# Ledger of designs, part 28: VH-VL binders against GCN5-related N-acetyltransferase 10, chloroplastic (GNAT10)

Target 1, 215 residues: GCN5-related N-acetyltransferase 10, chloroplastic (GNAT10), of Arabidopsis thaliana (Mouse-ear cress) (q9c7g6)
Amino acid sequence: CASTESLTSLTQNNAAEIELKYLVSQHGWDVRRLNRDDEDEIRRVSLVQAEAFHIPLALFDDFFFMFFQAEVLSALLYKLKNSPPDRYACLVAEQTSETETLSSSSVVGVVDVTAQTESSVLRYFPGVEEYLYVSGLAVSKSQRRKKMASTLLKACDVLCYLWGFKLLALRAYEDDAAARNLYSNAGYSVVETDPLWTSTWIGRKRRVLMSKRFS
Key: E = the ipSAE of ESMFold2; O = the ipSAE of OpenDDE; V2 = 0.75 times the mean of E and O plus 0.25 times the DockQ between their complexes.

## First folded at step 20 (VH-VL; framework fv_trastuzumab)

Design z3 (from y1 with light chain Y32W; at its last look DockQ between E and O 0.65; V2 from the best seeds 0.77)
Fold by OpenDDE, look of step 21:
Structure z3 (fold): chain C 215 residues (1-215), chain A 119 residues (1-119), chain B 107 residues (1-107)
Amino acid sequence: as target 1 above (215 residues)
Amino acid sequence: EVQLVESGGGLVQPGGSLRLSCAASGFTFSDYYIHWVRQAPGKGLEWVAYIDPDSGYTYYADSVKGRFTISADTSKNTAYLQMNSLRAEDTAVYYCAREWDLPEAFDIWGQGTLVTVSS
Amino acid sequence: DIQMTQSPSSLSASVGDRVTITCRASQSISSWLAWYQQKPGKAPKLLIYAASSLQSGVPSRFSGSRSGTDFTLTISSLQPEDFATYYCQQSWDTPYTFGQGTKVEIK
């Protein structure tokens, strides 16, 4: 019941930032903005992202992971502190609780959305001055469930609409076919692939720029 | 071969009950959502319900809520639609279809089973 | 519920014609739209997903596009096997909803 009323209320012109508690509520998942005042939630988010993007090293993996997590946390805190609320959001997915008891909502999915004006991206989109950049899509390994990624990506679409943006963009690794397919299936199109000469640089993986335009 | 096969359709009186089955083969049943979609004679398509066989999560159209129950048996790779308190307007061909996580579309359909509710 | 208004309800065309079918959503649904083809007495067949992605095995004469809440299915050159009923379907929100359908008939 709450999901349909929330989307219909979005069409009415009244600028009242109806702080919708949830951007998306579907398939047993609720997606909302990260609570900036909840340190424990911020730490949980950083952990989920660190686990998703950490490259295991054979030696001292635990130490490297701890440092990586700290870096992710620091970056997240910086963005939360220094970015206007209408220019940055960390979105979190949690399981829909039937009971009003605030059971410690376990964050199971995360995605970052940042307003950007990078000319290298905008050159492909005449008349667009800014875009939302989607990054850091992560799902907890222990809680990988169906429709989590789609729900998070839908929430990005909702946010794009709410903030008045006309373009979503993201980058995926060229060798990550699963990620590219995921985003393609969510309506993103390939815009550009990094030049072949960029792969000759030791350690840099080629990325593909993908976008979703809203007319 | 990937396929869905519906069964259980037939003639039933108003107020009666019927149970439809959707047997899946050729794919991992628990990886997909299973949907029921119906089509009244000479009419368009109407979404009815879905289930995640893995979690047991279900959702229903308002037109069937409280009367229909969707369920799944992963051991049998079969989804079910229990239909109670049937009405004349429930007369339709009932299709089961699978939906992947992404894309959110129905890529595989059964051939359908006809349910006729008539006095 | 999201309403999908499909137009036209029916059209007559000849083999080789360009055919365009439109579906308008009652609200923004982003790209979460699929197109299906249904022949008489058969189950629907997926043609397009994510508004513009062609399903594997579907001929390239089929294409999908989006402009805001307007979605278009295009058949660039109608073939004899394309005479059927077509449906749009949104997956943006539950309940999922279909357009009323467009019957493509032979002229």
Scores: ipSAE 0.878, ipTM 0.937, lowest interface PAE 0.6, mean pLDDT 90
Fold by ESMFold2, look of step 21:
Structure z3 (fold): chain C 215 residues (1-215), chain A 119 residues (1-119), chain B 107 residues (1-107)
Amino acid sequence: as target 1 above (215 residues)
Amino acid sequence: EVQLVESGGGLVQPGGSLRLSCAASGFTFSDYYIHWVRQAPGKGLEWVAYIDPDSGYTYYADSVKGRFTISADTSKNTAYLQMNSLRAEDTAVYYCAREWDLPEAFDIWGQGTLVTVSS
Amino acid sequence: DIQMTQSPSSLSASVGDRVTITCRASQSISSWLAWYQQKPGKAPKLLIYAASSLQSGVPSRFSGSRSGTDFTLTISSLQPEDFATYYCQQSWDTPYTFGQGTKVEIK
């Protein structure tokens, strides 16, 4: 992992080179930015995300999953095409290989990081004009999972330092105790819970806004 | 009753070998990382090595790499530290400790076992 | 490797005092820091994780904070059972490293 001087040097010298380097390498996990020129990797990432967030249906589930994955892929392609490289990243985790092979089939975890200015967050942080939003943390099924989430979250911290942001934010569903504990244990604090009346709306779950400050 | 119990410490000559054991009980052994942390007499804590019992992944401090080998037997809920080519500087109380995925801290420690390397 | 520098190396205090121990990282480590208490002849005990989160079963008089690369453990009102040596530990990167320790003694 990079020293304070190494992080500073990267931000000064070449933002484009950041896309091709491992941000974090530890515990047998390597985390880097998604290679936007690798179509197979982009499709693999969209599948990992779609599998993690798909709500299964009793009938026609495979059909709806295909459409859901297409929507996830479309959104990913849009963000990759239309976002400056220092305002959006799709981070991918892969198992460290001593043979130095890299392929789209090696991606086993993902997370999105996006610069945002939403007032629903900023109203709790006077003097902060922008923040990095962490979303879509997902792990491929049937793969080793220990330290993958922590390594992906450390990579989000690295981007926060590299891009000069002071705040990371995310939302977790209130009824997902595992996710809430994961983020709390990674240094995120609860800021706000959705109002109680939002829980009576069909298909809407209450969420908890969580944040992590850097200075 | 969550426990880690070390054993196998003792007196050895420089260049000798010793095998430490860390027996776990009261939790699912394969869900946690097992670490060895040592403390020289009257000194601070020094991290040594860890193993993920599930995958077999290991990592070592530079001061012990090539001389120490950490391993685990999930059927016995036990981690081991094989220490070879021992030096006087390896004299310490050796603790085993467990670490969950997050918060990446050692929540349960054994009582420690003393290793003395002297001629 | 990331160096963790604690200060002071020792201090003397009375029961009821407010005690502050500082740990400085040699580089940015975000919030990936834990604090431990160790009494003579005993294993370390986890107090604080993620820089500021209190471990279950630890009295609320213990707290942790972060400012940049400076981390602080505070005991708001020292109790007789709090005389011990305290260590910080970073988990930002391997190898994990500890501070050299701070011994809190009876004045």
Scores: ipSAE 0.726, ipTM 0.877, lowest interface PAE 1.2, mean pLDDT 85
ESMFold2, look of step 20: ipSAE 0.680; ipTM 0.847
ESMFold2 (binder alone), look of step 20: mean pLDDT 93; pTM 0.946
OpenDDE, look of step 20: ipSAE 0.869; ipTM 0.934
ESMFold2 (binder alone), look of step 21: mean pLDDT 92; pTM 0.944

Design z4 (from y1 with light chain A50S; at its last look DockQ between E and O 0.67; V2 from the best seeds 0.73)
Fold by ESMFold2, look of step 20:
Structure z4 (fold): chain C 215 residues (1-215), chain A 119 residues (1-119), chain B 107 residues (1-107)
Amino acid sequence: as target 1 above (215 residues)
Amino acid sequence: EVQLVESGGGLVQPGGSLRLSCAASGFTFSDYYIHWVRQAPGKGLEWVAYIDPDSGYTYYADSVKGRFTISADTSKNTAYLQMNSLRAEDTAVYYCAREWDLPEAFDIWGQGTLVTVSS
Amino acid sequence: DIQMTQSPSSLSASVGDRVTITCRASQSISSYLAWYQQKPGKAPKLLIYSASSLQSGVPSRFSGSRSGTDFTLTISSLQPEDFATYYCQQSWDTPYTFGQGTKVEIK
């Protein structure tokens, strides 16, 4: 489990060490950074993401899923290759083992955290020059699910502290009540909802911007 | 009606054992975590242990590790606290409480059962 | 373990008074803080979760806030039914821990 004294110790250690250490360990979940040198882990993470966000088709779905998964993998590889280590992290959740060994085969949940400066967010927060954006929260359907998403969100809070940010932001679909409730119960508040006419004009689902402050 | 009802408290000698029960009704038992929280007479609240009835995952306070065992029987919608090697300091009212995944707070509590450990 | 230091240990107040109770965490706990009310011989009752969110059915005179590791419970206008003991509880990390309580008494 990550405490303030544990966070202080990680802060005193160089940033490279946090890539291999668990950010949060509780409720039978261990959360750490994705090992960018482990190709099998990267592929498994892309599969977890693809399965979570794929819109199934009744016909030829397996074929279209393969294309979607390839797009997800490509995006993940791009972020890993082109992002500084203190401005992007893919966090992975795995079940706690008795031996405390790391195993890429046990990854069951993921979330992306990216430092951003987009005006679409910053316009609501005078005095804030950058924030951490939480995206791609996904859990494997084959695994026990209680506390996994919440533990990943706590790890985002830990990373916010370690990198010195004071604002976390994310977006959820307005019609996804379960996701909005999860984030609200994790301390996120609604900042802005997409205009109603946006969904009417282009058929696009509306999203809500949510944020969490640490000071 | 959503409720939790504790039972099994009583007087026991130091070194003795008791089993507490927490019977749940009015909600889907396996969706919630079940916790035990105790309160010594005239004192504050102290967290003891919890179980996820769905997975069987458990966690214990250091003060009770190795002496107390929490379990659940989903067919009876009941959680149990087996208390062994009881000490005078374990004297308390024992509450069971439920917790949803988030916000990690206890929204429903039982009325408590008194455990007295005395020579 | 995360220690929750609650103050004051007791206070006396009159109906209509504004009452503030504080709880300080020994480390950062983000927003993972709940407040409970307990009357003698009764189980605790959840008032506030996630530091500032009001539990359903709890009167709006109750509110919670956070500043760093300092958390406050405020009762804007004390009512006769509010004389009780109040506890904070962190859920950032296991074991979950409670403050030692604040007894609010009739002046």
Scores: ipSAE 0.736, ipTM 0.878, lowest interface PAE 1.2, mean pLDDT 85
Fold by OpenDDE, look of step 20:
Structure z4 (fold): chain C 215 residues (1-215), chain A 119 residues (1-119), chain B 107 residues (1-107)
Amino acid sequence: as target 1 above (215 residues)
Amino acid sequence: EVQLVESGGGLVQPGGSLRLSCAASGFTFSDYYIHWVRQAPGKGLEWVAYIDPDSGYTYYADSVKGRFTISADTSKNTAYLQMNSLRAEDTAVYYCAREWDLPEAFDIWGQGTLVTVSS
Amino acid sequence: DIQMTQSPSSLSASVGDRVTITCRASQSISSYLAWYQQKPGKAPKLLIYSASSLQSGVPSRFSGSRSGTDFTLTISSLQPEDFATYYCQQSWDTPYTFGQGTKVEIK
């Protein structure tokens, strides 16, 4: 039971203490910030994300996957190294230790949260100076997925509150109805869809900007 | 047709036990969480417990913790609520309902089964 | 536990009236709120999920909105079949909790 008491104590600005606490603990899942000092965890996170976003190719798939994973890892490391702790978080979901049914305490879900000031997004939200951008939502294929996405998204809401942001934003692919529905059900609303001309570039899928505002 | 059907309700004395069943049909049972919600006569709704039939994960309201046990048999597409040490305040219509991740709402309910705890 | 304070406990209205029911959460629950309709002797029926999303098959006269921790169910034009008890429910955290209910009666 993450007691409401634990959230009130988190109002003290020690960014370091936030790293060690679960943002959400529900339904057998614990969501926390990625441990920046744990290289194995970072690698695991990169793998989970790479698996989620990798497009299988028939030839040399393993090779391409390895390169893709390396790229994901590199990007993650860069963010971890160059982003202030109160402006970037990689959130990881793991099985609650009390849950006997899952054999692995390993990271099974991931989502990135980044503070942003992009004018292209902020133009839709007068009076908002910054927003948290949610990206890289990934769930391990080998693990149970029930309530994982909702728990991760709840954790993003909690982080948004803790950091004093009033707006969450994300982009989903237009052709990914499942993702769009997921985010809609999580309280995100469609703000804008990429112009049609953006799809003329070979390989660029149209995205939909979605947002969740907190009053 | 998607359906939940409760059974097993009845009259029981204080301290007694009763087992309720919730039979599911028309959907993949293991894909959903199954909840029990009760309603005392003339009162509001009270959440009781839920189970993930796939993982076996369970959670209980404090009011029933240690007395009630929720379980599921995926081979029968049936959830159960074993109620022990029943009290007068447990008198209610008991509903089972399903939930699927997001939107985290109960979209399908059974018709309910009445449990009366009385001396 | 998260407490859901629902108001009013009861109201009388006529067919065609605009009806508004409010539910306030004791803490932030984001958009994790559902509205149910219950008729006498029947199970609850889902109307709204995620604070403002209309459940499939529910008439468009029903709508939900959120302002912080305040949630509102609106029936734009009350129909004879809408006389019932309505409940809000939060799913932000366990235990799930319901509002006390609002009985909508015929005037």
Scores: ipSAE 0.777, ipTM 0.889, lowest interface PAE 0.7, mean pLDDT 89
ESMFold2 (binder alone), look of step 20: mean pLDDT 93; pTM 0.949

## First folded at step 21 (VH-VL; framework fv_trastuzumab)

Design j1 (from z3 with light chain A50S; at its last look DockQ between E and O 0.62; V2 from the best seeds 0.74)
Fold by ESMFold2, look of step 21:
Structure j1 (fold): chain C 215 residues (1-215), chain A 119 residues (1-119), chain B 107 residues (1-107)
Amino acid sequence: as target 1 above (215 residues)
Amino acid sequence: EVQLVESGGGLVQPGGSLRLSCAASGFTFSDYYIHWVRQAPGKGLEWVAYIDPDSGYTYYADSVKGRFTISADTSKNTAYLQMNSLRAEDTAVYYCAREWDLPEAFDIWGQGTLVTVSS
Amino acid sequence: DIQMTQSPSSLSASVGDRVTITCRASQSISSWLAWYQQKPGKAPKLLIYSASSLQSGVPSRFSGSRSGTDFTLTISSLQPEDFATYYCQQSWDTPYTFGQGTKVEIK
């Protein structure tokens, strides 16, 4: 048994993980990875995601929202359980604690970052074999807090550097000018718009592929 | 018109105090960060401090921590820089500038106010 | 703190010249960089944000680019009103820091 070598590896990894607990701490926001062992946090994150993308119904909306959140939660749990730690992260934003109390702050913003190799993106970047895909950027609508979205996007940039990727990519809906401007102001450039002739799915909106190159 | 106007600069002896004002007009003051940036005569730009008037969050450059205090009065659309324990190195034109959330750049600057620290 | 090294410190040029100014960050800062123009006795004016995006009201002869930690401001055809000092500024991390400036003078 190689118990001694196992303990040495854990000691080395623990120091590095502690040093990287907060990817970005700026402007009163702390951005970190979602705590996989905190079931309450996972549920809170799924609620933030569900609220951001829910399409309200006139009747029985609370009932349908519960089913939607369950679907969001299930997808999040799957990614957390089945993804290597250097190929997927769910990033969460919380207010910086003004004291050293042990109480947890509420999560108010989230974003997913996933390593991908999809040809729909890579065809525009010869020589690039993989990239990080940014998805699910959601900020709690209960308060419009300055710098929350920007701090989450900086954390995506930090992961790109830490994991050694040269490309970040995302898609925004063509009719969502606010989102497109947000990403453009964060340094993303348009690569391609979904072709008009592409067969459409019922309810599916056209999207714009945006990317950000790294050295 | 969107505008920032600084005031309160002047001559002060080392160890003295001075309070600068940055009056804002033409925009929603609490939606923006307000920064102070200084420029010593013949030198480049140096960032000093900022405040988010909405939350009260502040951040200071190491060179001024403990000596300078930034504050804001949203009812008057005005930010303030209280400068204590002034040193010769603090001699500069002080600009206030605003910053929107993104793209984290200073799109509007005041005209500047001169602070001279000398014996 | 992130150091921004700007070059050249000064240059002389004629109206119509293509002018390039570079700014190098001491570490990776992604695209979080802005360029400012400052004329004597006046406050700085924002030209470029997010490394390459042109601020509203700024002439299209100004452009910005990034290669790794090297950032470039280009004036495609220098005009008389462009003689000024130019500064880069990073916003990747606090404290925000500026380059030392590049003075563009008439030949």
Scores: ipSAE 0.687, ipTM 0.851, lowest interface PAE 1.4, mean pLDDT 84
Fold by OpenDDE, look of step 21:
Structure j1 (fold): chain C 215 residues (1-215), chain A 119 residues (1-119), chain B 107 residues (1-107)
Amino acid sequence: as target 1 above (215 residues)
Amino acid sequence: EVQLVESGGGLVQPGGSLRLSCAASGFTFSDYYIHWVRQAPGKGLEWVAYIDPDSGYTYYADSVKGRFTISADTSKNTAYLQMNSLRAEDTAVYYCAREWDLPEAFDIWGQGTLVTVSS
Amino acid sequence: DIQMTQSPSSLSASVGDRVTITCRASQSISSWLAWYQQKPGKAPKLLIYSASSLQSGVPSRFSGSRSGTDFTLTISSLQPEDFATYYCQQSWDTPYTFGQGTKVEIK
């Protein structure tokens, strides 16, 4: 019941920021904005992202991981503090709880959405002045469940609509076929691939720019 | 070969019950959502219900909520639709279909089983 | 529930014709739309997913496009085997809903 009312209310022109508690509620997942006042939740989000993007090193892996997590946390805090609420959101996915008991919402999935104006991206989209950049899609390893990624990506679409953007963009690694396929299946199209010469630079993986346009 | 096979259709009186089966083969059953979609004679397609066989999560159309129960047995790679309190408007060919996580589309369908509710 | 309004309900065409079928969603569904083909007495077959992605094994004469809440299935050159009923389906929100269908008949 709550999910249909939330989407129908989006069609009514009244600018009342109906603070929808959840952007998407589907398939047993609830996706909402990160609570900026909840330090524990912010830490949990940083951990999920750090785990997803950490490259294990053979030596001193735990130490490097701790530093990486701290960096992720610092970056997240910076964005939360310095970005306007209508230009940045960290979205979190949690399991739908039947009982109103505020059981400690276990963040299971995360994605960042940031308003951007990069000319290197906008050159492909005449008449578009800004876009939402999707990044940091992460799902907890221990709780990888079906439809979580799709639900998070749907939430990005909802946010794009709510904020009045016409373009979503993201970057995936060229060698990450799984990620590219995921985004393709979510309606993203390849726009550009990094030039071949960029791969010759020691340590930089080629990325693919993908986008989803809303008319 | 990847396939779904429906069974259990037949003639039933109004108020009666019927159990449909959807047997899956050729793929990992637990990796997909299993859906039931029905089609009344000469009509369009109507979504009925789905189940995640792995988690047991289910969702129903309002038209069948409280009367139908979808379930799955992963050991048998089989999904079921228990239909109770059947009505004339439930008369249809019932298809089972699989849905991947992404894309959210039905890529494999069974051939369907006919359910006729008539006095 | 999201309503999918499909048009036309039926059309007559000849082999070689360009055929266009439209589906309009009652609200924004982004790209979460699929197209199916159904022949008489057969199960539906997936043609297009994510509004414009062609399913593996489907001929390239089929294509999907999106403009806002309007979705279009195009058959560039109708073949004899393409005479069937076509359905759109949204997967944006539950319950999933189908269009009413479009019957493509031989002229």
Scores: ipSAE 0.868, ipTM 0.933, lowest interface PAE 0.6, mean pLDDT 90
ESMFold2 (binder alone), look of step 21: mean pLDDT 92; pTM 0.943

Design j2 (from z3 with heavy chain S55E; at its last look DockQ between E and O 0.58; V2 from the best seeds 0.69)
Fold by OpenDDE, look of step 21:
Structure j2 (fold): chain C 215 residues (1-215), chain A 119 residues (1-119), chain B 107 residues (1-107)
Amino acid sequence: as target 1 above (215 residues)
Amino acid sequence: EVQLVESGGGLVQPGGSLRLSCAASGFTFSDYYIHWVRQAPGKGLEWVAYIDPDEGYTYYADSVKGRFTISADTSKNTAYLQMNSLRAEDTAVYYCAREWDLPEAFDIWGQGTLVTVSS
Amino acid sequence: DIQMTQSPSSLSASVGDRVTITCRASQSISSWLAWYQQKPGKAPKLLIYAASSLQSGVPSRFSGSRSGTDFTLTISSLQPEDFATYYCQQSWDTPYTFGQGTKVEIK
């Protein structure tokens, strides 16, 4: 029971990074940081993300998927190895163990959070020097209705607070209305849309920059 | 038309039991969380409990934990609130409401059903 | 539990007035706040979600804003049908909690 006392104790001055085991525990889901020492968990995370973002191709789909998964895994490992702990986190959602359903501690949701200083984003936010970039939100298809996305996004908010950031930002595809609505419903606002001329580049989908500001 | 309809309210003695029903229509019942919210006469709103009808996951306010049980029958598109060991402070209009994953707000409410606990 | 302190408890206003209602959370709840309108003998109606998003079908004279743990509901020009009780509600953590309500009465 991460007692409500644990969030109130975060207001006290002592820098003891009480490594909260879970950033958020709600609705039968626990959200925590990825265990960097657990290779199997890292592989599971990469698989969840690969499945979420893979575009099926008619020919040799399995082969392409394997390569895509390998790329996702490689990128994840790189970030885990080369990013400071206070500037990068892969967050994973798992079912709370108290729920008797013996489903194995399977990672069912993932989101990446990375500290960034990109000027193209910061230009919209005078006085902000850095922001947390939210990316790679992936929820298992079988678990879409279980408030996993909201719990993961709440965990991003918690992390933003803990690390002292004032701004969360993300990009969604313009043609992905579901994703845009999801983030809007989570309190993100549209900041900018890619210029129309960027769509003329063969294969580049227009993205929308969205943000959530903390005062 | 999307609607929720509460029923089952009435007068009950302290220590008694009552079962409320919330009948849903016009939407896929299993796609939403169902909540109970109550309002004592002349008072504000108090959250009571919720259920995920699809998974059966439930959560309760401390004020009703151990006494109230929320359940759902997806075949009937109906949620229930079994209230046991009723107290005078449980006197209220009981509303059921639906919630999606996001935005985590109650967009549809029933008309409410009055529960009066009195000697 | 997260406490939602709503103010004022009541106010009197005239048609056409700008009305502001505030709600303060006891801790950070990010943008996970909704506003409801309730008329006498009726169920609450959702007005605003995610602190500042207007619910479909709600008039544009209603708006929500956030500053830290302070949330504000604004009615830019009060209409006769807006005399009601308003509630804030946090959905950051369970149990969900409501403000105590603000009754908007006709002056």
Scores: ipSAE 0.826, ipTM 0.915, lowest interface PAE 0.7, mean pLDDT 89
Fold by ESMFold2, look of step 21:
Structure j2 (fold): chain C 215 residues (1-215), chain A 119 residues (1-119), chain B 107 residues (1-107)
Amino acid sequence: as target 1 above (215 residues)
Amino acid sequence: EVQLVESGGGLVQPGGSLRLSCAASGFTFSDYYIHWVRQAPGKGLEWVAYIDPDEGYTYYADSVKGRFTISADTSKNTAYLQMNSLRAEDTAVYYCAREWDLPEAFDIWGQGTLVTVSS
Amino acid sequence: DIQMTQSPSSLSASVGDRVTITCRASQSISSWLAWYQQKPGKAPKLLIYAASSLQSGVPSRFSGSRSGTDFTLTISSLQPEDFATYYCQQSWDTPYTFGQGTKVEIK
């Protein structure tokens, strides 16, 4: 009885300790999990995500941006409320400081990591039953982005190790050369491109499935 | 043409000081980390220090911490390594290298400058 | 600090041989590893980044792979210009560290 509870306690303590500490601290950037109890931080994260992925319009853009941000915020809140702590994380990047500062006001980069079992990915990886999906990598437009993306991606690697997964996966648009180079340079390899008909018939841009294996 | 050119190497006595320069050309200097990597005669490579020229962030190897100072002047596209309290074990060829942001690899190196610390 | 243990320290090979050099990290570093070639009197030259990606201008006979904390540089068919010393370097965490080097010599 005591041996079993001791092993369970060790795994529980490791997960809790990692959740409370920075996953990566390098090059003047600190990456940690989003504080689920900090409503101001959640709103700031949703703003960073909305600004990164919003397509500006010539007329009434402020109205459409407010709607888009509300959708991003709602999705974030849903994932935070409904996901176990070892199956979803929103990672946030902030500048390193020598004195404690308000973390919610300093968040400038984000990425989501979600455990998934979709067959559209797993069919390429025999023997893999689950993977971590990286999505929503976004950096505040006011920042230079130097080393922030690499630090966020290293934090995804850390979660992959800590949660015991063998595979990280993501998708990038085929015509987004900057994103594809970013992930390729971080060790992701191309696995599959969406069928050509997807871009022709429904107007949706084709995506590239990329993966990074851990063994 | 992208290049790095080191200068300032030479013979110096133990306890002395020397300043190395790394002049960059052909690329946007402030967008990259600049590193110093050294190689003692007949030995392997040892990382020394780096600087982000734009934000001033620095990091040092323990073997040089407190004795060496890395700096950069973005108006001159030049990084510097101020070496104080030099020891015989600091004798090496000192390379200046540019760090490629991702995957954090050194894609451009200077040809090196020799520092000899001897009585 | 992350230690990079490179093996062998030296090897002798003939032109046309397949050469394999191994580098082991003291902890997990994911794919954050580079390989360099250095010829006598010259600065190192980047060959491989992100464990397995070939730097532009590097011949395709060079390749890199990872299995856990073990990283491998392979030269599929050794050429006369490939006789040099090879280093691995981790970029997972500071301080960045190099393997001790592998000298590839003419047999």
Scores: ipSAE 0.633, ipTM 0.823, lowest interface PAE 1.8, mean pLDDT 84
ESMFold2 (binder alone), look of step 21: mean pLDDT 92; pTM 0.944

